# Designs tried in a protein design chat: VH-VL binders against RecQ-mediated genome instability protein 1 (rmi1). Part 16

Target 1, 235 residues: RecQ-mediated genome instability protein 1 (rmi1), of Schizosaccharomyces pombe (q10160)
Amino acid sequence: MNQTTTLSTELTELGVRVQNRWLQSLLDYLAKKHSTGANTTPQLVMQYLVASDIRESTTSEGAAPYIVSEQHNVRIENTMLLQIVRVREIGISIVNQLEYLNDLEELKKLKGQKVIRLVHDESGDEEQNDDDGLTEAQDAVQKGSELKKMCRLILEDSNGQRFWGLERKPIKGIQLSTKLGTKLLVKNVLVRRGVLMLDPNNTTILGGSIEEWDKDYFPKRLIEELKGELSKTKA

## First folded at step 16 (VH-VL)

Design k55 (from k47 with light chain D28G)
Fold by ESMFold2 at other seeds, look of step 17:
Structure k55 (fold): chain C 235 residues (1-235), chain A 123 residues (1-123), chain B 107 residues (1-107)
Amino acid sequence: as target 1 above (235 residues)
Amino acid sequence: QITLKESGPTLVKPTQTLTLTCTFSGFSLSTYGVGVSWIRQPPGKALEWLASIYWDDDKYNNPSLKSRLTVTKDTSKNQVVLTMTNMDPVDTATYYCAREYYGSKGWYAFDIWGQGTLVTVSS
Amino acid sequence: DIQMTQSPSSLSTSVGDRVTITCRASQGIRNYLAWYQQKPGKAPKLLIYAASRLQSGVASRFSGSGSGTDFTFTISSLQPEDVATYFCQQYDSYPYTFGQGTKLEIK
């Protein structure tokens, strides 16, 4: 049975061109397991693919056709499969982003102390109880439930070339909390001054992540990276 | 950080049942391609695979011990439990839990191991 | 069960030397062979998977090759911190099985 050829064809119709060696190793792994049965579907393969490093799992046919940073006013008409290396919000000051991220971390601490605080207040002699005990943490979350204006991305193709992507229009699902290694399909994208001009019409979010990149990243390492970037921009 | 840790009794008597718990953090057993396995190493001897349990509830036991082994999971607690019946002094070993993962760069075998726990079987 | 046989059982060499350890499977295991390093009192550490793929964070002096039944693990230039026991493991078929190990020492 030519399972590999059939799956590769079906995946290519979805805009994904897998390396044969990667697909074969996945099929070997799945063949040992009872719960997947005898047949593997393209949908199941996609679940593993979005968690993969596309440098290992996909071919260069889905990569950028040239050195992107050297181009201006060209359009890449073909579909590319890309993975997100970094996300930056550029429409909101770094200081406000740091306040938002720190408030998220404070909310976690207040949630963990909610029971302790209530017990302490009940034992206290205060005549007037503050019914807004968690309001400061809740306001921080409400002020920016998803802090988003405009993102700039570092993107990577199957050849390991990295380049910038800029949202011309907000794309739902791209924000500071977007997992590193998230897979995108990008088609008919304008390249301007070496940057991909992204919008909801040319960008499809497939999801996923790369475990090695994303573990322990949001929000702690992001906070550290933003502090470093803030220090560089101050005169 | 991704970690696994074995816990349970360090001394059991012959014929007793051993129960070991693997508690892990930094990954979920609901993630595609994730499995947790038990491996033991008698003092000065080779490693021996005991059992595996996967994200999709598949379970596999070493045939040489299959009637003695039960492996279960509690995904919400990030725990895998090994139960081994009718312990014998030859079962004295360090017991490890380890992650098997089909991850970002392929099929990794056992990429992360717990520190192990020594279980002595003595009368 | 697939029997994994390592050679040599022990090895004593000098810093800077090339080290070669072999592993033979009793039947074909394709390329589903891993190599581990284990220092005394420590858990095993994965070095090589899929016969030749270097695990993230592992030094480039470690390498692996082979397919089918015969596999080789190489340290290109031995370092003092490489003193350990090394062993292979097949993960092609249940039960997963391990080699008996090779104890590596520095003269």
Scores: ipSAE 0.799, ipTM 0.911, lowest interface PAE 0.8, mean pLDDT 88
Fold by ESMFold2, look of step 16:
Structure k55 (fold): chain C 235 residues (1-235), chain A 123 residues (1-123), chain B 107 residues (1-107)
Amino acid sequence: as target 1 above (235 residues)
Amino acid sequence: QITLKESGPTLVKPTQTLTLTCTFSGFSLSTYGVGVSWIRQPPGKALEWLASIYWDDDKYNNPSLKSRLTVTKDTSKNQVVLTMTNMDPVDTATYYCAREYYGSKGWYAFDIWGQGTLVTVSS
Amino acid sequence: DIQMTQSPSSLSTSVGDRVTITCRASQGIRNYLAWYQQKPGKAPKLLIYAASRLQSGVASRFSGSGSGTDFTFTISSLQPEDVATYFCQQYDSYPYTFGQGTKLEIK
């Protein structure tokens, strides 16, 4: 088998159906470089693929089999390769999310000037107050954790179809800071009222991003988008 | 926003060594498929590729300039440095750094350029 | 080295006209050809890569075609803001090489 056919077969076993034109252009790029020469592995190809727009890099065999938004109570048993267009936290108020993001941005500004360590002060009587007076946002920043309860995603397949995904159970790696264009493998997913019901058992995070979508997005453009959404709910 | 900016001397005497620094933001040389290149444009003439350095440490120099060129990187500072020895008045040009990227939609050529810096070589 | 020859070296035409610029490589470069726009005092801007692929954020009136050695860049309907110099560049092999440019003006 030639190199392209062998690589495509190996990538399909990893759940990815690569577009021949895209793979050939990657191989042409790699062939001119000294460090890779003729030794291209499927692992190396995956590094480029997770940074790709799957509308260019993958075939429709990994796409949704129908118009997802029109379906109810169906199961998509096959593996789909999807990319994240947007992440929204829907279990926490927009106001609290804005507080979190603004606090996080301020903390990053201070770290840019010097190393800053935040320490939660304990009460003077050795017993800590169970309610430390911090908002959920302040608590997440102080703990160094993500502000997370339940995310809704806008997902896109290789055909450019966009649809909703809802976290039924927390998926580690899905949060407000998740990079736009992050690649997911989704298998055996239930579709309820046009929404993919996601959980850790049916969702594998491959990683990556789409640079054009993600650059300068978190947290600044996310803050702007959330402010716009908040103003519409108050109008 | 993804940006590159060239810095260094704008006037150099013949035989001196030119050192130019490309400082970039919004991307990293640790990213697969990323390279930074130096390209120059003499007044009224075509662009000339000088050198490239990639995320995987590959380096390429234009053979027409022989061993005059050295390109290095400091990934932690988001910098690429070009040194060019034995400068001559014919080397007077605007010097650009630019990104080459195998990115989201395939193999781009130079998708992002710095503003350029004019380097004049004169006694 | 692969020599890139553009034609014409300059062009003057009217708003709304179709503009065609050609680029010829001295040997085959497959489809690894890019087109750039450069305005006075500014850096080049990538318009087209892989001979025919439009860069993100570039107007759809720009297009490219060709493969091998003969390539064409087209502006379907010239706009006033398109006044610039246009360059082709091969990136099939090192050293990367550029055409000498085509200066586009409005009559």
Scores: ipSAE 0.796, ipTM 0.915, lowest interface PAE 0.8, mean pLDDT 89

## First folded at step 17 (VH-VL; from k55 with heavy chain W55Y)

Design k61
Fold by ESMFold2, look of step 17:
Structure k61 (fold): chain C 235 residues (1-235), chain A 123 residues (1-123), chain B 107 residues (1-107)
Amino acid sequence: as target 1 above (235 residues)
Amino acid sequence: QITLKESGPTLVKPTQTLTLTCTFSGFSLSTYGVGVSWIRQPPGKALEWLASIYYDDDKYNNPSLKSRLTVTKDTSKNQVVLTMTNMDPVDTATYYCAREYYGSKGWYAFDIWGQGTLVTVSS
Amino acid sequence: DIQMTQSPSSLSTSVGDRVTITCRASQGIRNYLAWYQQKPGKAPKLLIYAASRLQSGVASRFSGSGSGTDFTFTISSLQPEDVATYFCQQYDSYPYTFGQGTKLEIK
C-alpha cells in the first residue's frame, strides 16, 4: 500500500476524507524537508489540513448530502467536515457589538498585542453589577471577556455549499473572535428551516483557519461588515 | 498587513562579511508550512535563491555559494538573519527576503516579498 | 541544478493583445512552477503557483499551464499596467531556480 493510501485511510479514521492530489502535494513539500520527511503521520497531516481550504483538501464524502436550505425537520446522521465562513452574534444588538469592537480597537492602540488576551473567553464566575453605567460592551472589555450570547454561523462544506448554523447551546470556542476557516466536525445534526441546529454534543471544533479569509479580519473588517449590515437593516 | 523588511548595510568592502536582517509581521515562523528565504538580484540580472529557513528550523543554502552563507532565526522577534562572508563586487545586488508558505490552497512558492535592499560591494 | 529557460527574452505588443511566455525546465519539476511579475524598481509579485493556480488578488487575465518540463504563461488581453518583467521559478527541488526573465513592453 503506498503512503498516500495508508495516510488517507488513517485520516478517515479521524473523520476526514482527503483529496489524494492535495495529500500528494503536501507529501511532496514535506519530502524536501530533512526534519519531517521520515516522520509523516496522520497527526502531522491534520496540522496542515486544519489550515487548508477544505474545498481543496477534502472530498465530497464529508459534505452535506443535499441542499441544506431546502430541508426542514431532517437529521443528518453522517459526519460532515465544515469550515466557518462567518460568525455573527444574534443575541446582542449590532450597535452594542460595534461599541464593544471599537472599544477593543482603542484598547489595542494603547496596549498593543494584549488586546487579544482580553478578548479571549477567559472563563470564570466573575459577575459584576453594572450600576456604574457600563454597557454590556464596556463591561466585557473591562473584564477581558468575550461579548457572547448566541452565535449564528455561515458554514461551508467541501463542495462549496454554504448554509447557516445556529447555536442552540453555547459551544466553547465559538464567538466573534473565532478565526475564519475554523474546521468543525458536525454529526447527527437536526436541520430546521434550512439551518443546522448546533450544540456541544453534535459539534467538535478541530481548530485552524484560512489565512486569506482571516488576515486583518478581527476586529477591523468585522466592524466594517457590521456597519454595512446595520445600514441595510435601517434602510 | 503581512510584511517583510530587509535591513543592514548598503555598502560593504570586498572580503567583509555582510549581515542582513529580515523583520516580518503579520505571520509567525512557528506556523506549520512557513519559511523565510533570501533571494538576490544583481542589477539587470535574474533572481538567485540564496537560503531558506523554516518553522521547524530546517535550513538550506544554495550550494553554489558553498560555506559563505549562514541563516538563522529568532521566532520571538519575527526575524531571520543572513550572514554572507567574503563579499566580492560580483555580489552587488538587491537582496530580498520572502515568505514561502504551504497554505490554504497548497504550496504557494514565494507568496510575499520584502521591498529589497541594495547592497553595493566596492572598495 | 535545474535550469529554467524562458522564451522570448523580450516582447513588445499592443494593449489588448494576447501575450504568451514559455518556460522550459532542464528536468521534470512536476507542477511546482511559479510565475512572478516584477515592475521596475520593485519586488517580484507572485501571480501563478503550482503551474496553473491563480494567486488571490491577481487579475483573471493571467493564467498558466503545463507540467513536467514545458510551461506556458498567458495574458489574455494586455493592459497598460502589465508592463513588467516576468519570471518563472521552479520550487520542486533545491536549489530553487528562476528563469532569466521576459521583458514585456507596449508598442
Scores: ipSAE 0.789, ipTM 0.911, lowest interface PAE 0.8, mean pLDDT 88
Fold by ESMFold2 at other seeds, look of step 17:
Structure k61 (fold): chain C 235 residues (1-235), chain A 123 residues (1-123), chain B 107 residues (1-107)
Amino acid sequence: as target 1 above (235 residues)
Amino acid sequence: QITLKESGPTLVKPTQTLTLTCTFSGFSLSTYGVGVSWIRQPPGKALEWLASIYYDDDKYNNPSLKSRLTVTKDTSKNQVVLTMTNMDPVDTATYYCAREYYGSKGWYAFDIWGQGTLVTVSS
Amino acid sequence: DIQMTQSPSSLSTSVGDRVTITCRASQGIRNYLAWYQQKPGKAPKLLIYAASRLQSGVASRFSGSGSGTDFTFTISSLQPEDVATYFCQQYDSYPYTFGQGTKLEIK
């Protein structure tokens, strides 16, 4: 009978617990437009929800049940809805990541001209014992693939608690280019030393973003952030 | 960075048809909750909403001008076009396009505006 | 059409003063009311939406309150850069309508 109650129940079956105030404001907006009021489905609501800040749109029932950083060897059995605040590649050097991102930026600037090849004409390696880490970055650019080994995430729940997530096994869709604010469902996750141990079996990517976080971020602001992190780690 | 920019003629004779184009960047009309609206402001007077068009092609015109207004979009070009027929000197105003967005924090009203273009209607 | 009536039409106050502008709707608009700042030759800038919610990047000295038909916009401590015309706007229903504006000056 009650449209908000029916939709909330249906959304809970999808693993999402919405705030009534947020849902009502969405329904008010849709009713004013008159195009979708009679046809509001949980699928339509999900389209708005994945673009939302879950601190506004969802309830604490989908949040972490305790202070995650204080836990070790516990399992969160319930489904949490989380949003990605940051993505970092931790299995590849920052220098190699910066080279990869700079090469992508140069390629994008020239993409408008047909049949344009980006030729990286750097000198050969004169050091016999040099590490060839830059080769991985150049190879990824040439293949048109993501530069990826192992990501660490900053995640946020509906209460605004932020905590680390470590990709223990590769999860498709998590890479440096993943949009900020991307929504995840995380279920039955092991917490070790205050870090969520993520893998494809406990993590579902719903997609989305938060416009205020993601605009103009990848790759330019990411490059700036990585440069700052590199300067802090140099001795 | 999110921007909108109005373009079109700045001088129009009475009875002519005005066509204005809003070109925007940094967002898409394919995004749920996005709409683009036209608003005008006669010199020294209040703003007047003219028309809106949304991501799902819903369209609304101000009833006081309904038969004079047509709004269309081209999502691939990031453009919205306003056509206003039978211009009169009273229609002299700065014409703005603006984004309406149901976004991350809810229903924002007009959160981002173009710089506006002055259209003068005279002989 | 929902008429939006602002008061006062103009206001002259000193730096540091509290500024209050009111907006009345001719019928209920729930809380779907926005406040804009407009400087000469510039487009309006959204300050407040949903009657009381501060837009991102807007100074905390700006605030709004009210629901239904009576709304208030406040600048807690006027700054020199706040010289502008301020407009309310309802977005509860079509046609969207704006107040006539309040021109704010310092002196």
Scores: ipSAE 0.807, ipTM 0.916, lowest interface PAE 0.8, mean pLDDT 88

